VH-VL binders against q86iv5. Designs and how they scored, part 9

Target 1, 237 residues: q86iv5
Amino acid sequence: LDSCSICVDFVGNSLNDLLNIILNSGVIGTCGDLCSAVPGGQIVDTVCDLLCDYVGVDEFIKLISDVDPDPIYICEKISVCKTNDNAAASLDLVQINPQNGTVGGTFTLSIAYTVTNTIATGQLAFNIIDPTGNAFGDAVLLVQQSPEQYTQQFQFQATPSEQESFPNGLYTVQALVCEGSCGSPHPNTYTLANGTTTFTISGADSSSMSGAGSFSGSSQSTQTGAASGSGSGFALF

## First folded at step 12 (VH-VL)

Design p4
Fold by ESMFold2 at other seeds, look of step 13:
Structure p4 (fold): chain C 237 residues (1-237), chain A 122 residues (1-122), chain B 110 residues (1-110)
Amino acid sequence: as target 1 above (237 residues)
Amino acid sequence: QVQLQQSGPRLVRPSQTLSLTCAISGDSVSSTSAAWSWIRQSPSRGLEWLGRTYYRSKWYNDYAESVKSRITVNPDTSRNQFTLQLNSVTPEDTALYYCAREGYKYGAFDIWGQGTLVTVSS
Amino acid sequence: QSALTQPASVSGSPGQSITISCTGTSSNVGYYKYVSWYQQHPDKAPKVLLYYVDNRPSGVSSRFSGSKSGNTASLTISGLQAEDQADYHCSSYTRSSTFVFGGGTKLTVL
């Protein structure tokens, strides 16, 4: 992975821990003091030290402690990720199969989009809104997406969990292509295109809870075109 | 030298509010390098952290899940102290109560008050 | 039940080394380095011995050392002295911005 992707992945996975460490410790004098406390092993510590040393510990803490920190914005502010205020794209297809399924079934969300002016650092994101208004989703980081046509697939199993029970009814899928983090209020952030589709779940009572399922643990993504990527990021917007 | 001096009642009736005060000398309750905790101890449960207050550009609180619905920890900057309020007490809340400082660069309680034994009974 | 598991008691002779374990989970002892140890003599408040797993505050003897592996932290007391007879508590900061304590260990110096 490139420096931008490494930065966004690190900040995205470690942001809550960094905030917790900063608040618990009060004054942090060195990057080593901060980064050695971050869980995730030596690679995580090394990336933390490199990014923190690059901007200096005081600026790094300030960026992480910002009132609405987001990983892409933080990595743009430290100049590891680029921005393009003129980024442009369109959504060609937002499709989910099957359109009529059952609890426990597997659904594939297919998104096709065309970039018409480079997306420097952005996201392809989706939310799925259940019949009760509860939402879940995912996103893929887009880095230096040149003008081209792209496709992305996301797959999930409708297994009930504490986060999502998969009730019977109509589900709404929202998809976004963004420069910057989708839904973020930060500068250099734009929704470039959006689209929706729907599907239904019928049949078995989805109110039952099981310990087997989690949407975030069941999601998969595949991308084609000039760039590829996968995200572990959160996509509610 | 930082010192913590506790005060408050030793006997509280069930369903009432337990209220304790911890006075700070040698440090400030608004210190950005410290956090201010209440911890209790009983023979059956040992040490039990209850909650804290601290200042980091604004005031924050963290509370143990077991008491979260009943506890409030408040700073008092004018008197340089912090307080514990524990609502709706039961005999299970009978314990020796400590206030403690979580010190700068410590993930630990480096200064403790003298302790206040509180009995909850009719 | 305490969130962290310690042996109820340990004993040793003067000059011996002993180790007290503190076992938690990946959400506390196994998560951050904010693990601390306290010594408590009868009728006294606890006194911090170690923080950040193995750091000693100024004035704490180098006979006290600490370590952590996975979800288990350890306090080692070398060169046992009669004054070491006390209760020992471990504590951990958690992923949820809270603290948890072990049940305590009574050390008897024989």
Scores: ipSAE 0.372, ipTM 0.713, lowest interface PAE 3.1, mean pLDDT 87
Fold by ESMFold2, look of step 13:
Structure p4 (fold): chain C 237 residues (1-237), chain A 122 residues (1-122), chain B 110 residues (1-110)
Amino acid sequence: as target 1 above (237 residues)
Amino acid sequence: QVQLQQSGPRLVRPSQTLSLTCAISGDSVSSTSAAWSWIRQSPSRGLEWLGRTYYRSKWYNDYAESVKSRITVNPDTSRNQFTLQLNSVTPEDTALYYCAREGYKYGAFDIWGQGTLVTVSS
Amino acid sequence: QSALTQPASVSGSPGQSITISCTGTSSNVGYYKYVSWYQQHPDKAPKVLLYYVDNRPSGVSSRFSGSKSGNTASLTISGLQAEDQADYHCSSYTRSSTFVFGGGTKLTVL
């Protein structure tokens, strides 16, 4: 609802379209020329125009055309999101329940962290690495997090999909608290704290069931199983 | 006053490479306001966009998925031309080939070459 | 098969109006406004009639108009003339930075 969050959400959802419009059109002389072409309706056009007009069309295009897409960094360069090079935090708890679960089961990741110097614009991020090395994850935007203790929970259901099959075995959870976008090489970006935990998935697979053909869990392959939190970012760091 | 003039062989053997050239007059192949495409037409498939090349601080290419593994579109700034190279052709590649300009202002193919009928005969 | 669906043929009498549809998906016609229409007479290269859904290049008659709703674009020709007998193609820029064409529509002026 604040300007920083609105900027990060807009850039995160529209970056690819902005790049495609810039490349296809060549010369763009006004923010209106750029922003009216972005799909999403009047509200998206209005946010685009406001952000673009604030910094100027030429600078906006330059920031969008950076080959290292980072919505937080772009919004910091526009000065809609603040930075704090002295941000500090620690991780108090990284816990997943159940520690031993089944395919199709629901897992809850709980992260507790303490901020000791304000996080101006940053992320609480996690990756889950399956037994084969495939990873999925998510991140939550942190804006003006004052010194205090915080707790955040993330839930996912281990429903097999083409994105993630949830094989039996040991899973590793990595959690990060960052100023700036976690894993980004951009200035004003810092990993403030990190932590890990593990869990296992056990259950029947096709080799455990007799009969012709194979059997799978509750659904055929779909694009499901990605972890979700408030807001979405790139968590594969 | 922008014109596109095509040249190249009209008969190609299967498994060989189809090469066509499009000469540009009245505009530059390195224009930052244009993109340069190859489009083909056959009775069975109609018009089919194949790919393009264009300059925006560096050279870019986009290719149709159906031919992406076999196609190259290259600019030639010294001769003000662009070329199509389609590898490993089959009789299915027999078509009338056009080069075309995508104009910045229009976002559409506003200038077309005369067309070259290419037969792939085995 | 063509990525965009057009009727194979349409006919009309001189002075009438006709409409040719072009249906795609939310990844092409329904995504950007980069939809264009081309007229093609026998043995000639296509000629652009409309771009950006409804804009006419200079020299194109105001009898040609365009519209788009959702995943469907339309070309309307009013006051049909014998010289309008031709093939008509629609095209769309896609979310994936490519172009796709319709299968074409043969217009017969009766």
Scores: ipSAE 0.360, ipTM 0.703, lowest interface PAE 2.8, mean pLDDT 86

## First folded at step 14 (VH-VL)

Design t1
Fold by ESMFold2, look of step 15:
Structure t1 (fold): chain C 237 residues (1-237), chain A 122 residues (1-122), chain B 110 residues (1-110)
Amino acid sequence: as target 1 above (237 residues)
Amino acid sequence: QVQLQQSGPRLVRPSQTLSLTCAISGDSVSSTSAAWSWIRQSPSRGLEWLGRTYYRSKWYNDYAESVKSRITVNPDTSRNQFTLQLNSVTPEDTALYYCAREGYKYGAFDIWGQGTLVTVSS
Amino acid sequence: QSALTQPASVSGSPGQSITISCTGTSSDVGYYKYVSWYQQHPDKAPKVLLYYVTNRPSGVSSRFSGSKSGNTASLTISGLQAEDQADYHCSSYTRSYTFVFGGGTKLTVL
């Protein structure tokens, strides 16, 4: 893993805990005071200390105490992730299969995109909006994606859960490829391309409602590397 | 030398609002190194943290889930105090109520008020 | 139900060591190091003995020590003295920006 990915992963997993520690404790004088309180063990503590010491504790606290903190933006401000204000890409395919499925069925979301100017640090993101307006989705971090063609697949089983019941009706898939965090108001953030598709779910038997929706991602490229991820039920942007 | 002095009614009728005040001397309610909590104690529940207020560039509140819908903790910077309001009380809210300061690090209650026994009954 | 579990009572003779446990969950005791212990004599407000699992405030005897493993924190009192007879409470900060207390432990010095 590269330093940018490590930073984004750390901040994404620890942001709420860092904010919690800062708000509870007030004045924090050293990176050690802050980072030793973060749960997750020695490796998390070490990554925290390295990033915090690099910019200084006061700047680190300022970045994570923002009213709308963003892991990618934070790592860009720390200078472990690069930006490219001229990044460019297009979405070649946003396809869901089957387009007509059932509760409990498996759906495969396929996204193909072409980078025409390097994405320095960005996302491939999607939301799935159910008929009632509830959304869930995922995003994959893109680091130094050179000009090339890329593919990404996500699979999920429409198993009802507290997070998403998978009601019958029309679902909308929204996909974005971005420089920076998709939907973020922060500098150096751009929506490079977007696409949509739809699918329907028709119920079989409503008396059998249990389990949780989940994502598993896979990717394959024709010439270069691809991004991969796993999902949970939440809205991305 | 920080001291917390509590005041407020000791008897409250069911469905009314319990209101307590904690006056601070030797520190400021707007200190960015402290937070200001209400904690109650009863034989059946022991100590129970209720909520807090604190200043970190703006005012924040956190409340225990068990009372979240009924509680308000307010600072009063002009009088250097903070208050507890607990709406719609029942006999289950009968307890010894404390105000307490959280130190500016590590979330410990280092200064406590003297306690106010509040009875909720008709 | 108190959020943290402590034994209801413990006893010991002068000079002995005793340990009081405080068991919570991975969302409180098992999450942050913000665990504290309080001593409460009859008719008095609680007084902090330990914070951040192991730290003693100024004026607290080194006979009081603390530890944490997983979801369980422990207070140890060595060289037990008559004045140690009191109630002992543990507290933990939670990942939900709240505090929870144990049910309390009555220590009897025989």
Scores: ipSAE 0.455, ipTM 0.764, lowest interface PAE 2.5, mean pLDDT 87
Fold by ESMFold2 at other seeds, look of step 14:
Structure t1 (fold): chain C 237 residues (1-237), chain A 122 residues (1-122), chain B 110 residues (1-110)
Amino acid sequence: as target 1 above (237 residues)
Amino acid sequence: QVQLQQSGPRLVRPSQTLSLTCAISGDSVSSTSAAWSWIRQSPSRGLEWLGRTYYRSKWYNDYAESVKSRITVNPDTSRNQFTLQLNSVTPEDTALYYCAREGYKYGAFDIWGQGTLVTVSS
Amino acid sequence: QSALTQPASVSGSPGQSITISCTGTSSDVGYYKYVSWYQQHPDKAPKVLLYYVTNRPSGVSSRFSGSKSGNTASLTISGLQAEDQADYHCSSYTRSYTFVFGGGTKLTVL
């Protein structure tokens, strides 16, 4: 991977740990003082040191301690990731299969997009909203995406869990292509395209249910659902 | 218990390639919690770290500057082993060669092979 | 020319405490906490005694302790025993993503 991708992945995975270390550790005089305390092992600490040393420990702490820290924005401020205020793209396809599925079933979200002006550092992101308003999602990092047509797939299994029960009903999928972090208020950030689609879950497979159709009342299951795709994931917009 | 078993020729002629193999038992070469290193020992230089291979979503290598132009460390997942290749050897490469596991979390060599004495001479 | 400097030899009597130093630079010992110590008996592979400056692996006696100040790490052996007679090596991870070793210290138990 390129230096921008490495930076964004590190900051995205380590931001909360870095904030806790800065707030709770007293005086931090060197990048090594900060970075050796980050969990994740020697390779993570090495990436931390590289980025911290590039701008200096005081500037690095300042960037991490921002009121609204954002991994892509931080890596742009470090000058490891580039920006393009004229980035442009469109969404060609937002499609989920099957459109009518069941609890425990596997769904594939296919997104096709066309870049018409280079995305320097941005995201392809999606959010799935269940019938009760609970949401889950994922994103992939886009680095130096030249003008061309692109396709990305995400897969998830609708396995009920503490985080998402997968109730029967209509689900809404939102997809975004962005320069910068999708939904971020920071400079150099733009939503380039967005799109939606829907799907339904019916005929739930629950241990307390019989027949086919909607639940009668509430049931909980211990199985989990997840989104799957290429690259680093972010939660919701 | 994790064990490392070394094999390879003990005599190599100058200008040839030194090739050593380290077989792993009790762990996987593709473990995301470990890295796999080669270290050599001679009376004149003591212990000298040469390089490593490790897996974190893909394979990476790091090499000591003193040998970087001549060294390759390769994993072999099908045989659960890793190899050292050192090109263009000279008598100065005569040493006791060790393979070692680096616990990624520890940053230290917690498991060592038994060592292979390699002599470079005609 | 070892990258880290250790005394060539040290000696002590049984029951005594001894300390072995390991001096590096601000790019290795003086930077990260990835400093480790190894004991090596004749004809044996090195065995890790300490990692992360102070941590002992399971099965290593509490008589072995470590510390670091500035660019110098130290291994202390308290209650010296005959079995402690061996070579001792320090190692540090570097900011160049490599490892370096000290020249080694021969400990003699008198």
Scores: ipSAE 0.007, ipTM 0.483, lowest interface PAE 10.8, mean pLDDT 84

